# Ledger of designs, part 40: VHH binders against Type II restriction enzyme MwoI (mwoIR)

Target 1, 363 residues: Type II restriction enzyme MwoI (mwoIR), of Methanothermobacter wolfeii (Methanobacterium wolfei) (o59646)
Amino acid sequence: MKNPKFTENQKEIEKEEFEFLQKLNFIIKESLELFNTNLKNSMKFINYITLPIIMASIESKSFNPFSEIIEKHIAFILNSKMNSLGYKFLPLGYSSDLTYENDNSIIHIDIKTANLENPSDFKDTVPLGINQSSYPGVLDCKIRGKNIKADCKKIKVYPNIPTTYNNKLTITNALLFIYPDYKEIIDEIREDYIAIRELISINLKDILTPIEGSLEEFLNYKPSNEKKRLEPILDNIVRGYFIHDKLRHEFSENVEKDLEEFEKKIIGIAKKLKEREIKPVAILSISIPNGELAPHYDDEIVSGKSWGSSFRYHYKKSGNSVFKGLDNKASRAVFLHINKEYLPVLKKYFDPITVYELTEKRL
Below, E stands for the ipSAE of ESMFold2; O stands for the ipSAE of OpenDDE; V2 stands for 0.75 times the mean of E and O plus 0.25 times the DockQ between their complexes.

## First folded at step 21 (VHH; framework vhh_7mjh_2)

Design bb1 (from aa5 with Y103F; at its last look DockQ between E and O 0.59; V2 from the best seeds 0.43)
Fold by OpenDDE, look of step 21:
Order: structure tokens, then C-alpha cells, then sequence
Structure bb1 (fold): chain B 363 residues (1-363), chain A 120 residues (1-120)
């Protein structure tokens, strides 16, 4: 179907989106040095945060050890800059990472980190949540792994964010920070950490005060809506021992020896993390279309996962990219930073779409 | 009924090697993480290591270079290879199963143990 012509209102929306995109791009670009400096500051404390990173890495999700640090620094910088430009910070509850207000718009900015080795996070799609965009997407009513499909033609993925707030235009932007995979460093110690947890688990009887009933029953207790007690208890003991220097000499000599050895290994991992530094492969700025532009992008939006809890914009490899817009003159997606060493990999994922560098060069 | 039967223990000279076995029955062996622990006379329990359902192993740091855990799911058997045995390795060795196939479960099932004595 021939893309409908933009209405005057839609053109105005795109204009506003474009203007803000340019502004945001400028802000981020000029703040890169500051951002890097701030990251280095955080890394001065790598010895203190290594264990928490390791602990967090046990979770099955794509794990970037520096993701939280990165996101927080960017948030801080943006908040400062936006405020300086006269934008008001406007928390609206369940919304994007940052929300601002000016005279004409409510602005949502979502910050995302991705690992280069996990292309699912950025390949072919831009992930969006219902709290990030005003754009209603197509609802996917398929059940993964099952040949069950519901007829959901009448409903879309409706986000929590409206297209307008009291005649102010909703603007949504995403900042994607792509980083190398640091997993190999964490993988060096993950198994050891698991071992330490097991070791502690075996010796819990020696550490925990007498409990009425059986220790096993206590540890395996699972409230209807909660996790078993064992995991939190183990984590607590780990933190007590390694972070707070408590619980020393409460274990057998052999156990203490193992714990000390593990501590040394943590220090080693911290050093490795520090040496790798935090350097983005790329920073991508994306202007997400307002929901009023749905007629132009409906074919590009991926149906929501988990029955509408999230949705994505597709990268169309052929001709009309979802990132094409802004009066067909500019891209909604702009690389603000590229590590040239990774350019071949980036091209693999982004070449088929209309993405430009800040210098207006196509990737 | 879940049964774990350890074997292979005995007298060994310092520097020697020993392979322990644990025969499992009464449950789907392949679905569970299996552990080796030991207890020396008059001492507490010491965790040696574990092997996952996928065959990945984790060891106590102090023993990592000295032990290897393996499993044969077709035989429902767990193994502990010990090398360069020392007097301090004298203990009763136990095969242990987690209560559940996941890592975050307390130990529920123990074998009778097999005794290893390292002496000249």
C-alpha cells in the first residue's frame, strides 16, 4: 500500500521530532568526553563493585557488567544538560528513563545498553516498552513454541504514553549504547563464585543460629509468591563476608582458605575489568515516531512480546526503513559515535537500514 | 527410594591416585546436579565440587587442581578422580544430590560414604 501522504499535522510532528533529535544529538556528542571521564571515575572503585557484578551475572539475562554504570552516567549528564536548556524534569510515573517538559512537548528518553555479541537487542529491531513510546503497535497473539494463535486484529499494543499531553506533543527518543562483550572476564570467575556459594551452603549449619525446626525446612521454605530463602541467605552471607568483612572465622579452616582464595581471584578480575576499560562500540540516537504517525509506520512495528508488554520497530532491509522519516530528508537513527574497529560488524547489522553518522554519512 | 552408593575407597599411599564412584538409583540421575563432599575425622564437612546436568563442573578452589568430577548418565554413576593424594585427604567421601535440579536447593540425599585413608 502506497504510504499515505503526510498530513500537515504529521509534518509538524516530524519537524518537532527532528528538531529535538538534533538537539539531543548535539547534547550527547558534546558530552562524550565528560561521559568517559565520569566512567573512569566510577572505575576507580572497581574493586568494590566487582563482587556485586559477579553476583548479578548469575542471572540468565544478557549481562553487561557496566550497564548500570553507563546508564546512570548518561542519565545524569542528560538531566543536567536538559535542565540547563530550560527543560523541566517531569517524572510521570511509569515512563521512560527520563522525562522532560518544555512549552510544546513532553519528552521521553530511554537509555539502553546492548552487547555487541547479543545482536537480538539491536539487530533488525529497536526494542520499546509500553512506558517508552506513544506508538501503538501490532499485537502478536502467537504463543511461542505452540501452534496457537488468537485473533487479535482488533487490538494493538497500546502503550501507557499518549500521543499528546494537554496539547503538548509526546516526543520519544532512544539512546542505544553498544558495548563489547565483557562476558569472558566474568566467565573466568563465575564458576568459582558458584563453588563458593555451594561451599557456604554446605556449612550453613555452622553459621546460622539454631532455628526452631529443621534448617532444611527453613532454607527450603518458599512462600507462595516468593523465592526460596536459601538464595537470599547465601547472598547475604557472601556480602557479609566479602564486602563487610564480617563472618570471618565463622567457617572451618578449609572453608576460610577457599574463601580467601576466592577473594584474591575477585581482585584479579577487578584488575582485568579495569584494564578493559568501558568503551562503547557505538552510540545510536533514535527518534521514535509519535503514535500520530502510525499510518506511516504500521508495517514496520513488531508485535508486542508477552501480549503487549513490549514491542519493537523493525529494521526493514528493503528500501523503506522504519528509521526513514523526518520529511524523507533525514534519518531517525543517527550514530553519534562509532568505534571504527567494529565498523564491519556494525555494517552487518545496520547497513540495510537508513542510519547516518552525525556527519550525515551513511554507515 | 533415592539411593546413593559410594565405592572405591581404601588405603592409598601419599602421592597416589584414587577414583571413587557413586551409583545412583531411585531417581532420574541425569536431571540432577551431583556433588562430592568429604568429612575428615573430627572435622566438619568439606565441599569438594559438583557437576551439573550439562556436565559443567565447579570445584572448591583449594581442590580444583587435585580433583575431577565426571558423570556417566547411561550408568547412573558419578565419579571423583583424585590425584596426588595427601594425608590431609583422609576422609569419608560422600556423594550428594540436590533436592531439586537447580542450584538453589539444599542437599537432601547422601550416600553412606566411602572411606579413603592416605597413609605411608
Amino acid sequence: as target 1 above (363 residues)
Amino acid sequence: EVQLVESGGGLVQPGGSLRLSCAASGFTFSDYYMHWVRQAPGKGLEWIGRISTSGSTSYAPSLKSLVTISRDNSKNTLYLQMNSLRAEDTATYYCVRRSEPDFWTYFRHWGQGTTVTVSS
Scores: ipSAE 0.189, ipTM 0.651, lowest interface PAE 1.9, mean pLDDT 83
Fold by ESMFold2, look of step 21:
Structure bb1 (fold): chain B 363 residues (1-363), chain A 120 residues (1-120)
Amino acid sequence: as target 1 above (363 residues)
Amino acid sequence: EVQLVESGGGLVQPGGSLRLSCAASGFTFSDYYMHWVRQAPGKGLEWIGRISTSGSTSYAPSLKSLVTISRDNSKNTLYLQMNSLRAEDTATYYCVRRSEPDFWTYFRHWGQGTTVTVSS
C-alpha cells in the first residue's frame, strides 16, 4: 500500500509529537544561558580531568573529550525542567537514560554530539539505538561493495521500544549538538602519552617485585579476554603518579625528568582545552516519528553504521522535516541555536535552515 | 630461540651521525613491533621509540628530531639512525621485543646491546 492516508489515530499521534516537540524546544531554548554557564563552570575543573581525557583518547580514532559533560548538563536541565511541566522521571531498563512520563505519554530523549569536521555524524541523519525509538529500522542486506546480497524485505530492525506502553504513547526526540573539532588538541599529546606508557613499561622492575614467579609471568597474565595485566597496571601507575602524586622518586632521576615533562604537557593541554571551551556550533532538535506512523516515514529511515544494531532517521530528506499528517506542516527538525561564526559552514550542509523562535504558547 | 644482535656502536664526535642495526632471528620478525631502548651508566632505562608491523613509528619526544627507526622485514633487520649526537647520547643501545605480538606484554627479549660513546 503506497501513500495511504493518515488515520485519525495517526493524526492524533502526530499532534501529540508536535506538542511535545514545542515543549522540549521551549525548555532547551530558555535554558541555553544556564547550559552555557554550567559548561563554563565545568571548565574551571579542566586541570583535574585532562589526564583522564588523554587516557581515554588512546582507545578511539575519533574522540570528543566533552561529549559526556555536554550530555550530563543537558540531562540535569531536562530532569529539573520536566517535573515543572508535569512529567516525572521514569528510568526503565532497555530505554534511553532520559525517560519521562505523564498521563498520556512515555518520553524518550536522546542526546547526541557530532563533530563539525565529520559531516557523516550530523548531515541529514541522526543515529538511533534500539532503546531510543519505536519506528522499525531498515536491514542492510548486502556485503559492503559486493554483489552478495539477500532479499530481506520481509524483516526490519525491530526496536526494544513499543509504540505504546500500557496505552501511553511513545514519543522520541533527539537533541543533536554539533561542536568544533578537539581532536587536533588531543592528537598533539597522544604520541607523548604513548611514550610515557612505554617508559613506565620498560622501568616497571624499579617499582614492582613479584612475590612468586617472574615479572614476565605476572605481567603477561590475562585476567580478562581483553588485556594482559600489564596494561591495567600501566594505567594505574599513570593515575597514581599524575593524579595522586604517588610513586614520585621511585624511578631513576632521568625517568622522573621525563614524567615531569609530560606533566607539564598535560598542563599545557588543559590550558588549550579551557581556552577552546565547549561552544556548540549548533543545536538541532528532532522529533522522531512513532512506529505506529509506519509506513509514512519509511523513506526517511535508513540503515545504521552497524547492521542490525542501529539505524538512522533522515531528518532532512524531502518531506521528512515536517509532520506529514498535520495541516500546518510544522518541521520535525529545527535549530535551537546557531553560533553565527559558523553559519557559512553550516549553510554548506543545511539548506534550508529552520530556526525555532521563542513564540507565544497556545492555550 | 629468539636472538637480537645489535651492531654499529662506537666512538663518534658531537654533531656526528650513527646508524645502529639489530639482526633478528628465531621468530617471525614481520609480526612484531620492535623497540629501541638505551641506558647510560648509572641511569634508568630510556625508551627511544618503536616501529609497528606496518612501519608506523612512535618516539620519545626528547629524541624525535634526532632519531629515525626503520625496519627491513626481508632482512629481519631493525635500524636506528641517530643524528646530531650529543654527549648525553652516550649509552648502551638495546634492540627489544615484547613477549607477544599485538598486546602490551613484558619486554622479554633483549639484545646484548651496542655501546655508543659521544666524545671529542
Scores: ipSAE 0.559, ipTM 0.889, lowest interface PAE 1.9, mean pLDDT 84
ESMFold2 (binder alone), look of step 21: mean pLDDT 81; pTM 0.811

Design bb2 (from aa5 with S56K; at its last look DockQ between E and O 0.68; V2 from the best seeds 0.00; counts 0 for: pae E 2.3 > 2)
Fold by ESMFold2, look of step 21:
Structure bb2 (fold): chain B 363 residues (1-363), chain A 120 residues (1-120)
Amino acid sequence: as target 1 above (363 residues)
Amino acid sequence: EVQLVESGGGLVQPGGSLRLSCAASGFTFSDYYMHWVRQAPGKGLEWIGRISTSGKTSYAPSLKSLVTISRDNSKNTLYLQMNSLRAEDTATYYCVRRSEPDYWTYFRHWGQGTTVTVSS
């Protein structure tokens, strides 16, 4: 379908979105050395965070151990730098990670991470929650592989944030950090950690005796939709034993030796993580179209897996990711950083690659 | 009503092999993860490994190269194959099930155990 022409208001919106993207790109690019320094400082403490990383890995097979550290350092940089551009921090509750305002606009910035081995999270697309865009997403009401569909032309996926706040334009951006995969390091220890949980589980009578009721009743209790009490008890014992040096000698000697062997494995994993460079493969800066730009981005902003609960912005679906209403055809998705070691693999997923320096540059 | 009965234990020479069986009854065997656990005299319980409803296995790291757990859902039977047996493998071996199909519940159901003695 042929899109209608951009109105003058829509062109003005895109000019403001483009101007902010340039400011954001400058801040992040200028701050890459500070980001690297801050990250390196966090890594001095790898020995203290390795067990928490291992414990968190049970929740997901695709777990990236450093995503939160990177997100927090970037948030610190943004909070420190946005004031210099005349933006004030403006938390609006349950929304994007970072919200700011100036005289003309309210800025929402979301920091996202993606695993290089899971290209559906970064290749020509970015996932969005309903708190991370003002653009209504196209709702596709058919079931893939089945002859079942509905006519959903009258409804969209409606986000929570408005296209404007009074007289201030909503501007939404994502910073996408692509990481190398840590799966091989984490998988090495994940099965060992599961075995330790089983070992502790079978020996709980050595350290836990209920005063009233049976141990089974206590451990199987499940308040609401939470986990059974057994699981948090196991995690608590793990923290007590390995972080706080508690509960030593409360188990039989053979059990203690198995726990001590796992402790040695934790140290080995910490060494492997320390030897790995934990820098992003790439940093992508994305300007997400304001909802007043509908219908110009309808082909690119589409409902996600849960129809009414999420979106994806397919920023390269219709060719280059550009500000469609601007004559300069500037990119809405720009690389701020590329680790040169990964450039060959990045070229498999992205062609062309638009790289920011002082002026945008296409690789 | 749930019953687990181990068999196949006995005296074995070092370096030998042994296959233990566990006959299950009183529940839908195919719905549950099944576990093997052992206890040497005077020692704490050792978790050997488990097998999922789909047949995926996990083992204690120190035993991974020495044991294989399998199940035959048509016969309601759990197996433990042990190879290269050592004197330290002398123990009572138990077939064990958790209270519920849920992964992290109490180990409620135990067999009587079968004793393996590794001695020259």
Scores: ipSAE 0.530, ipTM 0.877, lowest interface PAE 2.3, mean pLDDT 84
Fold by OpenDDE, look of step 21:
Structure bb2 (fold): chain B 363 residues (1-363), chain A 120 residues (1-120)
Amino acid sequence: as target 1 above (363 residues)
Amino acid sequence: EVQLVESGGGLVQPGGSLRLSCAASGFTFSDYYMHWVRQAPGKGLEWIGRISTSGKTSYAPSLKSLVTISRDNSKNTLYLQMNSLRAEDTATYYCVRRSEPDYWTYFRHWGQGTTVTVSS
């Protein structure tokens, strides 16, 4: 099907998107030093945050210990810079990480982190939720692993975000932080943490006194829509012991010995994390097309992993997603930062790599 | 009815090795994490380690180098290999299962235990 011609309005939309992208790129690029400094500041406290990181890592999902720190620092920097440029911070509830308003637009900025070892998170795609983009994505009605296909011809993934707020254009951008894998460090202690929970668990009767009933009943009780109490209780005890130093005399000598050993390991992990430092592999800035540009980008915006709950913007390996209505063939996705050590790896997933400089450079 | 029966305990000299077994019945053994726990005379319970349904093991830090837990699902049997036994390892050893296959449930099912005495 011959790609429909862009209307004048659509071209104008793309122009606005392009202009904002340029602004955002500039802001981030000029703030990289500040960003790095701020990260270092956070790392001064690595000894205090290591255990919480370990505790958070028990989930089977790809975990980066520094993702939260990165995201928060970027948010802070953006808020400051955007404000200085006259943008108003505009929280709209169900929206992207950051939302701003100017005279002509409502801007959504979503911050994403991706693990280099999990290419599905960034390879050729930017995952977006229904709260980040205004573009109705193509709905994939396939069931994974099954040859079942529903007729979804009339249905798209409709986001919560409109294409316009009154007379203001919705602009959506994503900042993707690709980070190296720190799993090897966390894996060194994760199992030990699990063991510590078990150690505490077996002796809970010595620590907790039920008000009514048996301890077992208390711990195994599962209210409707709630998780069992054991895990939160164990985590609480861990925090009490290691973070607040309040529970050390409540355990048997053998258990305490194990806890002390674990504490030493935490310190070791903190040191390793500190040595590794917080260094993103790359920062990618992406302008997501406004929904008014459909169907020009329908081949590039498809459903995500969860049916109807998310969608993905695809940037093609062999050709950067471009502003199709603009004659300059400017890229919608550009790298603002690349760790050169990882350039060979990145080229496996991005080819070519478009870098933001004074002018776009293709690597 | 869930049954756990430990065996293999006895008198052993310091520095010796011992392998304990736990025969499980009355439930789908392969669906559960299994634990070893011990209790020395006059002391509290000490968690030794666990083995997951996939065979992944976790141990108490102080015992990690001294013990190995394994399982044979075809035989519904849990094992505890102990090496370099010390006097302090004298205890009753228990095979234990949690209440549910869910990892975060309290311990409910215990064997009768098997006694290990380490003495010269």
Scores: ipSAE 0.485, ipTM 0.809, lowest interface PAE 1.1, mean pLDDT 86
ESMFold2 (binder alone), look of step 21: mean pLDDT 82; pTM 0.820

Design bb3 (from aa5 with D102E; at its last look DockQ between E and O 0.61; V2 from the best seeds 0.00; counts 0 for: pae O 2.4 > 2)
Fold by ESMFold2, look of step 21:
Structure bb3 (fold): chain B 363 residues (1-363), chain A 120 residues (1-120)
Amino acid sequence: as target 1 above (363 residues)
Amino acid sequence: EVQLVESGGGLVQPGGSLRLSCAASGFTFSDYYMHWVRQAPGKGLEWIGRISTSGSTSYAPSLKSLVTISRDNSKNTLYLQMNSLRAEDTATYYCVRRSEPEYWTYFRHWGQGTTVTVSS
């Protein structure tokens, strides 16, 4: 008739989750200087990756050119530090998620990045995939754009991660890196990139001669469901010309001049990316409740985007989501790092902001 | 069956302006991006810009402040407004369409061109 109390087993689960969160927070906080050094070292080579970043960012509308770099450096830190604390690296198949084991538990850590301009990726919630939680979420029982609704009383969205592996407790965490949108830098070269692809496209006959059939038939052939052959050929020529120094002087001189002007623009973008440095706005550390804690977090872990294949954990602003079964009521979501330049913007999305120290403190 | 006919070229003085038109027929004009391209004698083809089905434009960076592309879907007509003309703008100007509504396809359909000569 009343909300059930936490069982003793559930309290033990929360104690283990809290203890791991403290260890993770310590590792990452103590490693911030190393992280910054590693990041600066990657920026030494930005000239070599700027064109691939431009191509990926504009074709997919991605404005976060550094997310993979951040993820790899954090993975390096975790792999280096977790072993010294008695956790063994245990990769489990098809995911790049970081997984570790000790005698009592299997740890899953998901490294997430979010643009400050996309608050749905970080504000009060964190998106989770089915490989990133053991807690069943509410199934969205309607279909977007349809007048169809099911009665889902008996089912939830069930994740792939079990609440235990054999007798070892599953612990799941997220590290969320919030950083500024680099849209303004990418937008400076967007029109130049469009123009260069058009310029190459209209002059393809200078460098591509059909052996059999027409050039039109060749370029309009669709070997995959999503693209005519023209598009990957343009991308290949861009890589060949600007990365590999091929096809130089195969076009008319006025066309070559325009290609060289674009090359200068790439160099300018690389300089701007290097000067910006990778400056995280904030780093947020999140303990995701184990599924054996149901129903205590049912209001906080719900299905995402009407698909039943993803979840959101609503940690209810830093400092609001707590280990509900523990006396200390410690926060499940805390900031490990805040760039003070962005504090006014962050307070737009978070109030209070709980920062990791020996004791938690509101800002 | 697809036809593109440019008009409006001629002799102009440096600093002058000119508006080119392209009359389109034989296809559903509103379904296609339309392009302007030019070629000076002995030079490679130069892409000037495009206009999307919704009217959004993209231009070669060197020409962005000098040209404006527009379309009138009710009249099946593409326009190129050129301002502050220079001797280097002397060229034959073509309106151009790709072979299919899918964007990255071959530039199959060309008008005959209209010649612009910028000379004092």
Scores: ipSAE 0.564, ipTM 0.894, lowest interface PAE 2.0, mean pLDDT 84
Fold by OpenDDE, look of step 21:
Structure bb3 (fold): chain B 363 residues (1-363), chain A 120 residues (1-120)
Amino acid sequence: as target 1 above (363 residues)
Amino acid sequence: EVQLVESGGGLVQPGGSLRLSCAASGFTFSDYYMHWVRQAPGKGLEWIGRISTSGSTSYAPSLKSLVTISRDNSKNTLYLQMNSLRAEDTATYYCVRRSEPEYWTYFRHWGQGTTVTVSS
């Protein structure tokens, strides 16, 4: 289908998007040193945050131990810089990580961390939720694992945010921080942590005295729509013991010995984490098209996931890039930082799209 | 009815090795994490380790070098290999199943245990 000609309004939208992209890129680029310094500051406390990281690692297969720290630092920096430029911080409830307002636009900025070893997070797609973009996506009506497809041609993934707020343009940007996989470090202790939880679990009777009923009944109790009590209790005991230095000597001598050994292991892991500098493989800034530009991107953009709970922009493997826009003169995706050691890998994943470095070099 | 029957216990000399077995019945053995625990005379329960449905193992740190847990799903049997046995390893050893597959639940099902005595 012949790409429809841009209307004047659409051109104006793209212009505004481009201008903001440039501003954002500049802000991030100039703040990289500060960002790195701030990360180092956080790492001074690695001994205190290692166990929580380990604990959190059980819940996610794609766990980056530093994701939360990274995201928060970026958020802080952006808030400061955006404010200095006259943007007002504007929380709108279910929205992107950061939302700002100026005279002409409402700006949504989503910050994402990805692991290089989990390309599903960034390969061929830019993951967005329904709270970050104004662009309606194609609804995926497939049932995973089954050859059942519903006819969803009439419906799209409609996000929570409109294309305009009171005549202010919705602008959406994503900042993607790609990091190497630090999972191997956490993998060294994850099983030990599991063991410790089991150890504590079997010895809970030594720690907990139920007021009424049996300990087993107490632990197996599951309120409606809630998890069983056992898991949070175990976590609580772990925190009490290792973080707060409570509950010492409440277990048998053998159990205490095991807990002490585990503590030493935590310290070792903390050291390893500290030695592994938090260095991004790449930082990618992406301007997401406003929903008013849908005619230009509909063939290439956004499949809904989970029946509309989320969606992603897909990279086109051939032809026009889904991130090509801005009147076809500039890329909507810009690498603000690249570790050159990973350039071959990055090319593999990003070659299908038009992506430039800040220096106007194509990847 | 869930049944767990431990075997292989007995008298062993210090430095010796012993392999314990647990025969499981009354449930889909392959769907559950299985655990070994022991109780020495006059002492509390000590967790030894577990094996997942996929065969991954986790051990108490103090025992990690001394024990190996394995399973044969075709035989519905759990194993505990113990090496370099010490007097302190004298205990009744129990095979244990969690109440639910692959989830953190309270231990619900126990065997009768098999007694291991390490003595010169």
Scores: ipSAE 0.090, ipTM 0.568, lowest interface PAE 2.4, mean pLDDT 83
ESMFold2 (binder alone), look of step 21: mean pLDDT 82; pTM 0.820

